# VH-VL binders against q9fi13, part 11

Target 1, 266 residues: q9fi13
Amino acid sequence: ASLSPEVSPLLRAAHHTVDNYVKSGMIIGLGSGEASDFAIRYLGQQLGSGSLHNVVGVPMSARSASEAAKYGIPLEYYRDGVQIDFAFHDADAVEENTLIAVIGRRRSSQEDDYILKQKSIVKVADEAVFMIKEEQYKAGLEGSIPVLVQSLNWLAIAEEIDDLYLGDAEVWRRASVENEGPLGGDFPIVTSDGHNILDVIFTTPIRSLADLATSLDKIDGVVDHGLIIKTRCTVVIAEETVVRSVTLQTSALEGGVRTYGQTLQK
Short names: E, the ipSAE of ESMFold2; O, the ipSAE of OpenDDE; V2, 0.75 times the mean of E and O plus 0.25 times the DockQ between their complexes.

## First folded at step 17 (VH-VL; framework fv_lerdelimumab)

Design Z2 (at its last look DockQ between E and O 0.76; V2 from the best seeds 0.00; counts 0 for: pae E 3.7 > 2)
Fold by ESMFold2, look of step 17:
Structure Z2 (fold): chain C 266 residues (1-266), chain A 122 residues (1-122), chain B 109 residues (1-109)
Amino acid sequence: as target 1 above (266 residues)
Amino acid sequence: EVQLVESGGGVVQPGRSLRLSCAASGFTFSSYGMHWVRQAPGKGLEWVAVISYDGSNKYYADSVKGRFTISRDNSKNTLYLQMDSLRAEDTAVYYCARQEPFTWGYGYFDYWGQGTLVTVSS
Amino acid sequence: SSELTQDPAVSVALGQTVRITCQGDSLRSYYASWYQQKPGQAPVLVIYGKNNRPSGIPDRFSGSSSGNTASLTITGAQAEDEADYYCNSYDSSGNHLYVFGGGTKLTVL
């Protein structure tokens, strides 16, 4: 039996995620994006019907908090030492087999302040789900990787990154408005923590997101980046007629060996 | 709050046409499959048609296939049913209904309009 | 293709338990959803999936399924439960048809 093809793939993925990963009594990281909005609405419906109870949300952004409040989900705000049982989030892309996720590609300037918080909540959670469209799941990803940098030294940092990936990527400072050129124009994004965002834009396939993350982490002045490596995660892929899932989770029976899988919704 | 409001019903002679509309509000209309369900006077519910969230797929009950056309305009949050070659047995209250997804049943109709009456008689 | 069969009428004494059944081959593969319709009103979803209640539906309504049969149970029937009840299911044997049962009129005595 297949999921209902008459509704959009992301709506189906959101329902699948809540139905299969949310349990009564959980503290849940609430992601940002279209699929996360659907998941938050559905979670609120399940709380209202009594199908779930004693769920508390930890929002990843102002958008997530607003959506959760609208649907009556009790909220706690993220702080050091908070326990989060599960988190769901929209990713911009996911690398096949490693399930390394890309977040923080430009959607709206209002989301730029939340890249670090989103990453922190996903990494702290015991388990995570990324909800993506079919075309966002592949090997050899291209496109932008956001990198948060110290604003005072941003140009030197950008030049170091450019030297590492010469011929493979261009480095652009994110601007408050579109199409302001590689230096970010007169009004570059500065996050509330004082960081610029560099978009490292790959025009050739990236062979390993893990190696990219390692290289970026070694650069003085790089605060963090939009690559998420999570040991217990699943990607839920919204295909045209079905929801497919791929899990990166160690098994006690396998002695901690990382395993991969694909699950079709029956 | 989810709201579905049908309109366009009335009295019409056999062989003529009507177009029904269903105005949707309170949800992301373009994400949901939409249905028409009818009920003849004193009778049970009969499923009529479905259209996918983006309008790309349409399915019809055998009783209306070739005569009825379901469509949607996502920019106006409106579902339509074009009914051609109407017959006396098409006399019914016509409801529009929203489909929620479900794994083991293709979906269920969680919100219904109040219906619009179509009467086909001489 | 497949059809859903319901008894046309069932009676229950006020405060007693009643079960309304729905049978069909499609129910071996798909859950039924259940709709209540009071005179002059649109149908209202009361049970979906195996035993899920939408917000606002009293907990005296429950659902079950086994084999080719789905059931709607009302525990402690109230006067306002007097209505027609329809089951619905996807029917894979057709062109993605959604099939309703013939309906059961519940009378509360």
Scores: ipSAE 0.405, ipTM 0.763, lowest interface PAE 3.7, mean pLDDT 88
Fold by OpenDDE, look of step 17:
Structure Z2 (fold): chain C 266 residues (1-266), chain A 122 residues (1-122), chain B 109 residues (1-109)
Amino acid sequence: as target 1 above (266 residues)
Amino acid sequence: EVQLVESGGGVVQPGRSLRLSCAASGFTFSSYGMHWVRQAPGKGLEWVAVISYDGSNKYYADSVKGRFTISRDNSKNTLYLQMDSLRAEDTAVYYCARQEPFTWGYGYFDYWGQGTLVTVSS
Amino acid sequence: SSELTQDPAVSVALGQTVRITCQGDSLRSYYASWYQQKPGQAPVLVIYGKNNRPSGIPDRFSGSSSGNTASLTITGAQAEDEADYYCNSYDSSGNHLYVFGGGTKLTVL
């Protein structure tokens, strides 16, 4: 049966995520984005109503922290070694079948500083959910892949990346001011950890995000990137009339055969 | 705080038209489906119409289909109900209500306005 | 379109438990939501989903479902609980219609 199309699909996806994965007593990573806002709100409502109790949130951004606080969710800030039962987050895109997520595409300057934190929280969580729209779930992804690099040698690193993906991608350094050229102008974004962010903008479908992640990791001076490979991961896809869940089966990855579970929810 | 405030009600003659408004505040209006529900004097609640969050989908009760038009302006956080060819049986308090997402086989109206009275009388 | 039926009126003694039931085919597939309406006031959501209470609704209100029925239970009825109660459900037989029950007038004795 189809879901009612009256409300935003992402709002529906958020409720689905909380209802299916959040349990009383959990420590949960609170994602960042439109869907995450809805999820945080709903979570707060469930706590307030008594449907859930004793839930603690670990925010992935200032945005999520603010939303959580607004709706009365107890917070614990991320630190090394923290145990997280579950995490949800908005992805910019997800590769079909592999469920590799892309995060960190420029939404606002405020999110740039949280890419690493978001990855860390998602990775440390026992289970994770990415919430996306239907158009963000693709077999061959295009668009930008954020790459965090050492600021001192950013140009050399950028050149190496540009050479590696010549003809397939352009490399732009993020600027704090809009409409700057690919070098990022005189005021490039510098994270709190002293990193620049390079956007590797693919103009052709990426053959393999997994290979891309591996190749980026091998480049000297690359700190990290916006690709998340997470075992025990579910993608909640907000479609117009349904919420669809796709789950990566971890046990199948080691055997070379990847199996995926799909559930249609109403 | 979520608020819904209806306006536009009044006394009209049969066959005339009336337009109701519902001003929304305290939430992301453009993310939610909105409904009109009416209640005749001394009677129960009757579902009238729904409009999707983006206005792309509209559905009506059979009793008002072809006569009423639901619409919204998300830039103004306002819901509308254009009522044409009004009949005596359309006399009711008209409520606007916000719908929470249809999840796990249910949808519900979590916030209601105070209503606006429409009286159709000759 | 699907219909939901309710008893038009029920009574309960102060401090006692009362159950208001809604019946209809749509309830086999969908949860009901329940609304309280006092005279001259707008309806207020009191129960939704399996058994969820909105913030501000006392814990004496609870919801249940079985077969083609949904029930609202008030455990320890208070004087302020005297009101009309309406059930609502999604009607998939039509074009995304929502249907209300006829309402139940609850009198607290």
Scores: ipSAE 0.035, ipTM 0.648, lowest interface PAE 3.1, mean pLDDT 89
ESMFold2 (binder alone), look of step 17: mean pLDDT 91; pTM 0.938

## First folded at step 18 (VH-VL; framework fv_lerdelimumab)

Design N1 (at its last fold request DockQ between E and O 0.53; V2 from the best seeds 0.73)
Fold by OpenDDE, fold request of step 24:
Structure N1 (fold): chain C 266 residues (1-266), chain A 122 residues (1-122), chain B 109 residues (1-109)
Amino acid sequence: as target 1 above (266 residues)
Amino acid sequence: EVQLVESGGGVVQPGRSLRLSCAASGFTFSSYGMHWVRQAPGKGLEWVAVISYDGSKKYYADSVKGRFTISRDNSKNTLYLQMDSLRAEDTAVYYCARQEPYTWGYGYFDYWGQGTLVTVSS
Amino acid sequence: SSELTQDPAVSVALGQTVRITCQGDSLRSYYASWYQQKPGQAPVLVIYGQNNRPSGIPDRFSGSSSGNTASLTITGAQAEDEADYYCNSYDSSGNHLYVFGGGTKLTVL
């Protein structure tokens, strides 16, 4: 049966995610974003109705923590060594076939501080889901890739990145105030860990997010970036009347061949 | 807390127009499909109209098609029903209802307003 | 247009079990939702999907489906369960139509 197109895609994706992947007794990484808000709400409702029981949330941001508290979901804060059964999160974009996710594109200054936490929780979880709309699932992605860098040498790092992607991307340091230009002005965003955030804005399609990630990791002074490569990852894609799930499966083959499965929910 | 509050009901003569409003609060209004459902005195529930979350899609029951117009202002968290060429048979309590999605179907109406009475009489 | 049909009235003794059934072609393709309405009040969702209850709805309410039918069952009827019950589903044969059944008046004896 077709799904109702009168409801927002991300709301449908959220329901799909909870109903198909959340089980009673799980410790769940609670993502951040619009879809995650919906998922957290729905999760709370399912706990209240008795459809689910004994679920604990690990919030990826202050936003997700607030939503979880609002709906009475018990919380455990993220720490090293925590066991997480499942995690869901909003992605800004996902590369087709590889399922590499882009996160951390600028939404609010408050979210900038949680990029590393979000990435860590997704990676440590046994299984993860990214929730997106159809237009966010593409082979040749464009737009900004967040890069966390050491603040002391941010300019040198920015120049190196700019040279590496000359003609294909622009590099902007995030500022706390709007319209400060590519250098971020006198008040750049500084994370709680003391990092600056560079937005590498691609104006041409990125050929490979995997190669991009590898390249960025080799640059001295780069702390991390907004690209997530996760095994046992599913992308939940809300289309017009269907929610589609694409799963990355690691083949048991010694050669590291990745197989992809698709499930259509009508 | 989710709240839906209808207003604009009253007594009107046949052929006249009336505009109903539904004020929504406690949820992300712009993400939900919204419906009007009416109930004539002593009768059952009748679906009237639906509008998509972004207002791009509108559908009507045959009984009101061409006379009623559903609309929304997401910036004001308000749903509207413009009722033109009113008839005696349009007399009913009008409810606004939120559509919650269902993973394996078209969803359900999880929240309803208290309704507003529209009386069409000469 | 597809219609959903319900018995107009049913009775149940206090503490007994009653089943209210909805029938229609749309139910072959879509799940029903059920709504309780008491006099002078707005409808309240009691069952949706296969057998899902919203928070606050007693566990004596349950739902089922078979073929072109959907059913609401109250196991151990209470006096407060006396109300009108409506089924709802989606009709894909025309425009987006969210059709209601005619309603069933439940009397608790």
Scores: ipSAE 0.920, ipTM 0.958, lowest interface PAE 0.4, mean pLDDT 93
Fold by ESMFold2, fold request of step 24:
Structure N1 (fold): chain C 266 residues (1-266), chain A 122 residues (1-122), chain B 109 residues (1-109)
Amino acid sequence: as target 1 above (266 residues)
Amino acid sequence: EVQLVESGGGVVQPGRSLRLSCAASGFTFSSYGMHWVRQAPGKGLEWVAVISYDGSKKYYADSVKGRFTISRDNSKNTLYLQMDSLRAEDTAVYYCARQEPYTWGYGYFDYWGQGTLVTVSS
Amino acid sequence: SSELTQDPAVSVALGQTVRITCQGDSLRSYYASWYQQKPGQAPVLVIYGQNNRPSGIPDRFSGSSSGNTASLTITGAQAEDEADYYCNSYDSSGNHLYVFGGGTKLTVL
């Protein structure tokens, strides 16, 4: 059975991630969210005790930077040419088997502005871990896929997406206040880069996140979206009884699935 | 800045009841396993009970099973120990302790309260 | 529950190395954690896992394990290390219990 079953699954997943993937000397992309907060706290403890040394964090958001500062993690800000050895992040959902991650569903002023930065840091890192709750790992994902668009022609872009997925999705412009309807009301979100966010809300299962990403990438005026395809990644799944990890095999049919279990002393 | 503060100790007659509280602050209480550990005067540490992060699982030392009940209120960041049918041998300082997980083990008690004294005597 | 056995007392000269041991069947399967307790104070974690030291614990403290035995080693013992030391482990009997050893009083001469 699970080691440390008295603690929450996300707390176990965060410890598992730091313990198995962080090494002294690394530059680490620091994710955003509940599991990332636990991982950042634990990383700070490991640095303070000397169990890890020479680790520098690159925060993915203001939340990540604030948490890292609280626990004394040395920080470097993301910029062109920064080398990142490893990144961890809270995904909102992960497609089973492909390990394509969804980010950007958590609507807040601390998160809306950072979707691009979070994706960029994960993509440039040599290796990444997504930490998720068990219910967020499945095939046939539904729900919102955030899409960043140039604000000038957002309505035309929204209509093009709606036509592509007619009957399967609704397209809503994200509002800065809740419940403003599909056009985003009088105060739509505008990111610091001047983009609107379109929530493409699937009410039927998405057959392929890879095909969705490809289709969105082809649309003029789409800047980016909340789908992350990462060839060197692991998903750490916070299950009630185990911490399970699933690693994407880049070039081979390996069928590797790791399940975290009880470890006997040797 | 993790803090655990026990309260509710005192002098009580055998056969009576007492409820201990442990107020937690400085961490996400609802994610951690919580324990009670006691120490009789001049003696060693004795583990008493554990409650899981969500309160769904509770386990007790044989010496207190059936008489003590551990509980928690995550909305108030508070751990409790209801002690019924108290005996002289229950006289001890009672500590609450936080369980930090360890990837390769069952975890450890990284923060402790200062304890509250329970004296059971006639 | 299975018992964890510690010697009740150990002495060390200032600046010398001391080893405090903890023995029990559960230690074949699970790591010990080690707690220091000074008179009138709450216990303080000093070592956990394979050989992990929490922040604020001096690097003269280390841990090891082999077979059914876990050890806490203090190199270059100092006067402030004088305390009671307890080991703790998960009980491998399947009772879902956490068990402390009887404690070792360390005297620094």
Scores: ipSAE 0.680, ipTM 0.864, lowest interface PAE 1.6, mean pLDDT 89
ESMFold2, look of step 18: ipSAE 0.641; ipTM 0.855
ESMFold2 (binder alone), look of step 18: mean pLDDT 91; pTM 0.938
OpenDDE, look of step 18: ipSAE 0.896; ipTM 0.944
ESMFold2, fold request of step 24: ipSAE 0.634, 0.667; ipTM 0.845, 0.862
ESMFold2 (binder alone), fold request of step 24: mean pLDDT 91, 90, 90; pTM 0.938, 0.938, 0.937
OpenDDE, fold request of step 24: ipSAE 0.914, 0.918; ipTM 0.957, 0.957

## First folded at step 21 (VH-VL; framework fv_lerdelimumab)

Design T3 (at its last look DockQ between E and O 0.01; V2 from the best seeds 0.00; counts 0 for: pae E 23.8 > 2, placed apart)
Fold by OpenDDE, look of step 21:
Structure T3 (fold): chain C 266 residues (1-266), chain A 122 residues (1-122), chain B 109 residues (1-109)
Amino acid sequence: as target 1 above (266 residues)
Amino acid sequence: EVQLVESGGGVVQPGRSLRLSCAASGFTFSSYGMHWVRQAPGKGLEWVAVISYDGSKKYYADSVKGRFTISRDNSKNTLYLQMDSLRAEDTAVYYCAKQEPFTWGYGYFDYWGQGTLVTVSS
Amino acid sequence: SSELTQDPAVSVALGQTVRITCQGDSLRSYYASWYQQKPGQAPVLVIYGQNNRPSGIPDRFSGSSSGNTASLTITGAQAEDEADYYCNSYDSSGNHLYVFGGGTKLTVL
């Protein structure tokens, strides 16, 4: 049966995520974004109604923490060694088949500081879900890939990245103010950890996010990037009348061959 | 807190028009479908119309189809019901209701306004 | 459009259990939601899905479904439960219609 098309697809995706993956007693990584807001709210409602109980949230951002608090979800802050049963998060894009997610594209200045935390929580979770719209799931992704770099010698790093992807991408240092140019102007974004964020903006389809991730990791001075490779990952895709789920099968990854499962929820 | 407040009801003659409004607050209005439900005096609830979250889809009960128009302004968090060619049988309390999605099927109405009375009489 | 049928009136003694049933073809494919309405007030959601209660609804309210029927059960009826109860479901025969039952007036004795 089709789902209610009258409501936002992301809202339905969020409800789908909670209903299918969250169980009582779980520690949940609480993602950040529009869909995550809906999921957090719904999670709170389920706790309030008694449909769920003993759920603790680990927020991936101040935004998610605020939402969780608003709806009465008990919180535990992320720390090393924390056990997380499940995590959900908004992705900016997901590569078809591989389910590699892109996060950290410019949304708000406040979100810039949480890219690493978001990535860490998703990775540490036993299982993770990325919630996206239909247009965000594709092969040959384009657009910006965030790269966190050391603030010291950021320009040299940026130049190296620029040379590496010459003709395919432009490198912009993220600025606090819009339209400051590729150097980030006088007020570049600096994370609380002292990193700059380079947006590697691809104007041609990226052939492989996996290869891109590997190449970025090899560059001296690169701290991390907005690409998440997660085993035991499901992408929940919000469509008009259905929620589609694509799951990465972990058993196949160990052998070098990735198998994917697709489930349509109607 | 979710609030829905209907307005625009009153007494009108048959054949006339009336426009109802529903002011919404306490939730992301632009993400939810909205409904109109009416109740004639001493009678049961009757579904009237629904509009999708973005206003792109509209559906009507057969009893009002061609006469009523549902619309919304998401920038104002307001739902509207334009009622044309009113009939005596349209006399009712009109409720706006918020749709909540349901993972396992079609949604339900988790919040209702207090309603506004429309009386169609000669 | 498909119809949902309810008994127009039922009675229950204080502290006893009452079951209000809704019947219709749409219920074979879709869950019902239930709404309580007291005189002069707007309807209030009390049950949705198979057996989901919104926050603030007492646990004495429960839902069930079987075949082409959905039921609202009040276990341990209280005086304040006296009200009209309406079932609702999606009507697949129309264009995204949400059909209501005729309503059941519950009297608590």
Scores: ipSAE 0.749, ipTM 0.878, lowest interface PAE 0.6, mean pLDDT 92
Fold by ESMFold2, look of step 21:
Structure T3 (fold): chain C 266 residues (1-266), chain A 122 residues (1-122), chain B 109 residues (1-109)
Amino acid sequence: as target 1 above (266 residues)
Amino acid sequence: EVQLVESGGGVVQPGRSLRLSCAASGFTFSSYGMHWVRQAPGKGLEWVAVISYDGSKKYYADSVKGRFTISRDNSKNTLYLQMDSLRAEDTAVYYCAKQEPFTWGYGYFDYWGQGTLVTVSS
Amino acid sequence: SSELTQDPAVSVALGQTVRITCQGDSLRSYYASWYQQKPGQAPVLVIYGQNNRPSGIPDRFSGSSSGNTASLTITGAQAEDEADYYCNSYDSSGNHLYVFGGGTKLTVL
C-alpha cells in the first residue's frame, strides 16, 4: 500500500481505485458509501492539482452528488445513452468466485431512492470496481437482499418470494423508521418511481446469488433487486493492512463468468 | 405524483419575521436537496437557499445570508424558510423547488411549488 | 457575486429557429438548466445538462454549451413557446451556489 497502515482500510481501497482505474478524459460513475466518499474526495484533489484532467463524474445518488460538489468535480447527468468509461461503488457484500455484488442494504434512509440508479450506472459502465471491507467478501452470504416491487400489490409479491424461500428467509417491507414490523408500519419506503422495497432476509447461507437473481427476476411485480452481475468488474478488498483486488472478465468465446486472480497491493 | 405546496406567506412589517413551509409528497423527500427561489413582482428568478438531503449543509444567497435560515424535517416531509429582519426588497413570491438528481450541489429543479407571496410593507 | 447574463428579450417568427444564450464563468465548469415560465405560473424545466429534455418537453427544444456560454435553441417555434426563459447554474466559487440569469422574454411573431 502507498498509504500508512494506520489509515482507514477503505481509504486505502479508495486511493488504490482512483490511482489504478481513473485516467484523464474519462466519464466516471461516482458511487455511494464510505469508500466512494473517499474516492470522490481524492479524485477532486487530483483534478485540483492537475494530476488528472478532463474527468467528468456521473453521480449514482444524492450522497455521491453532494460529495462531488464539495470537491469541485464536474458532473454529467445520467440519461439513456450516456457513455460511462468506469464506475466505482461501495457494495454491502460480494460473493466469492462469482463476484456478484449486493447493494442497497439500508445504510441510511437517504440512499433508498437510488438503488436502481446505482445498479443502472454500474451495469452501463464499460468497467466497474466494487470497494469492500475484508469481512464483506465471502461465500455463503446471509442477510438482506433488497427487492424493488410495485407498491400496489406488494403483499402478494412478498408472499410469492416467501414461498420460494420458506424457512430460509423472511420478507420485510422496508419502513422509513426503524423497528417496524414486516409490513413496514404506517410509513413504508416509497421510492420516487413509486416502488416499495422488500428486504429478503436470509438466516441460512445463500447457495447461489446467480440463482437467487434469476428467481427474483421471474416474479411478476418485481421491478429490480440489489444483486449486480457485472461481466467486467474488479473487487478491491480493504484488508487490515493491505489492499488486494480480484478481477472478473467474461470472454464471449468461453462463455460465462471468469475470475482472473487476486493481487496484493504493496 | 410529486407535489410541493408552500404556505406561510402574507403581509408583514419591515424588521419582522415570517416562517414559510413547503409540504412535499409523491417522492422520498429525505433523498433530495431542496431549494427556495424567489421572484419579486415583475422581476426574474432569484435563488435564495439550498439544504442538502440530510440537512447537514446549508447555503444562502448573499442577499439573505445572516437573516434567513433554511431547514427541513424529514420525518414530516417539510421544508422551512425562517425569514428574520425582513426588508421591503424581500417582497416576492417564494417557491420551493426539488433538486434532481443532486442534493445541494449540481443539478436542476425538476419540480416547483405554486409559490407563496410574501409582502413586506409598513 | 457570480452572475449569469441573458439578453432581456428575443423575437422569433412562427416556425423559425431561435437561440437564447446565457453567459457566465460558472458555465465553463458546470452545465446550465433552462426553465420556461408563463405569466402567473411556476417555472417548468425544459432542458438540463448538455441537451437532456424532461418527459413531455417537445423535441424542438435543445441545449448546447461552449466555453462560458450555454444556449437554448427552439427549432420551429410555436405560439405556445412565448414565455420567459431562465438559465440556472451551479457555481461553487463563492457562497452563492446557484445563480439564475436575468431571464429572456421570448416573443413569437
Scores: ipSAE 0.000, ipTM 0.367, lowest interface PAE 23.8, mean pLDDT 84
ESMFold2 (binder alone), look of step 21: mean pLDDT 90; pTM 0.935

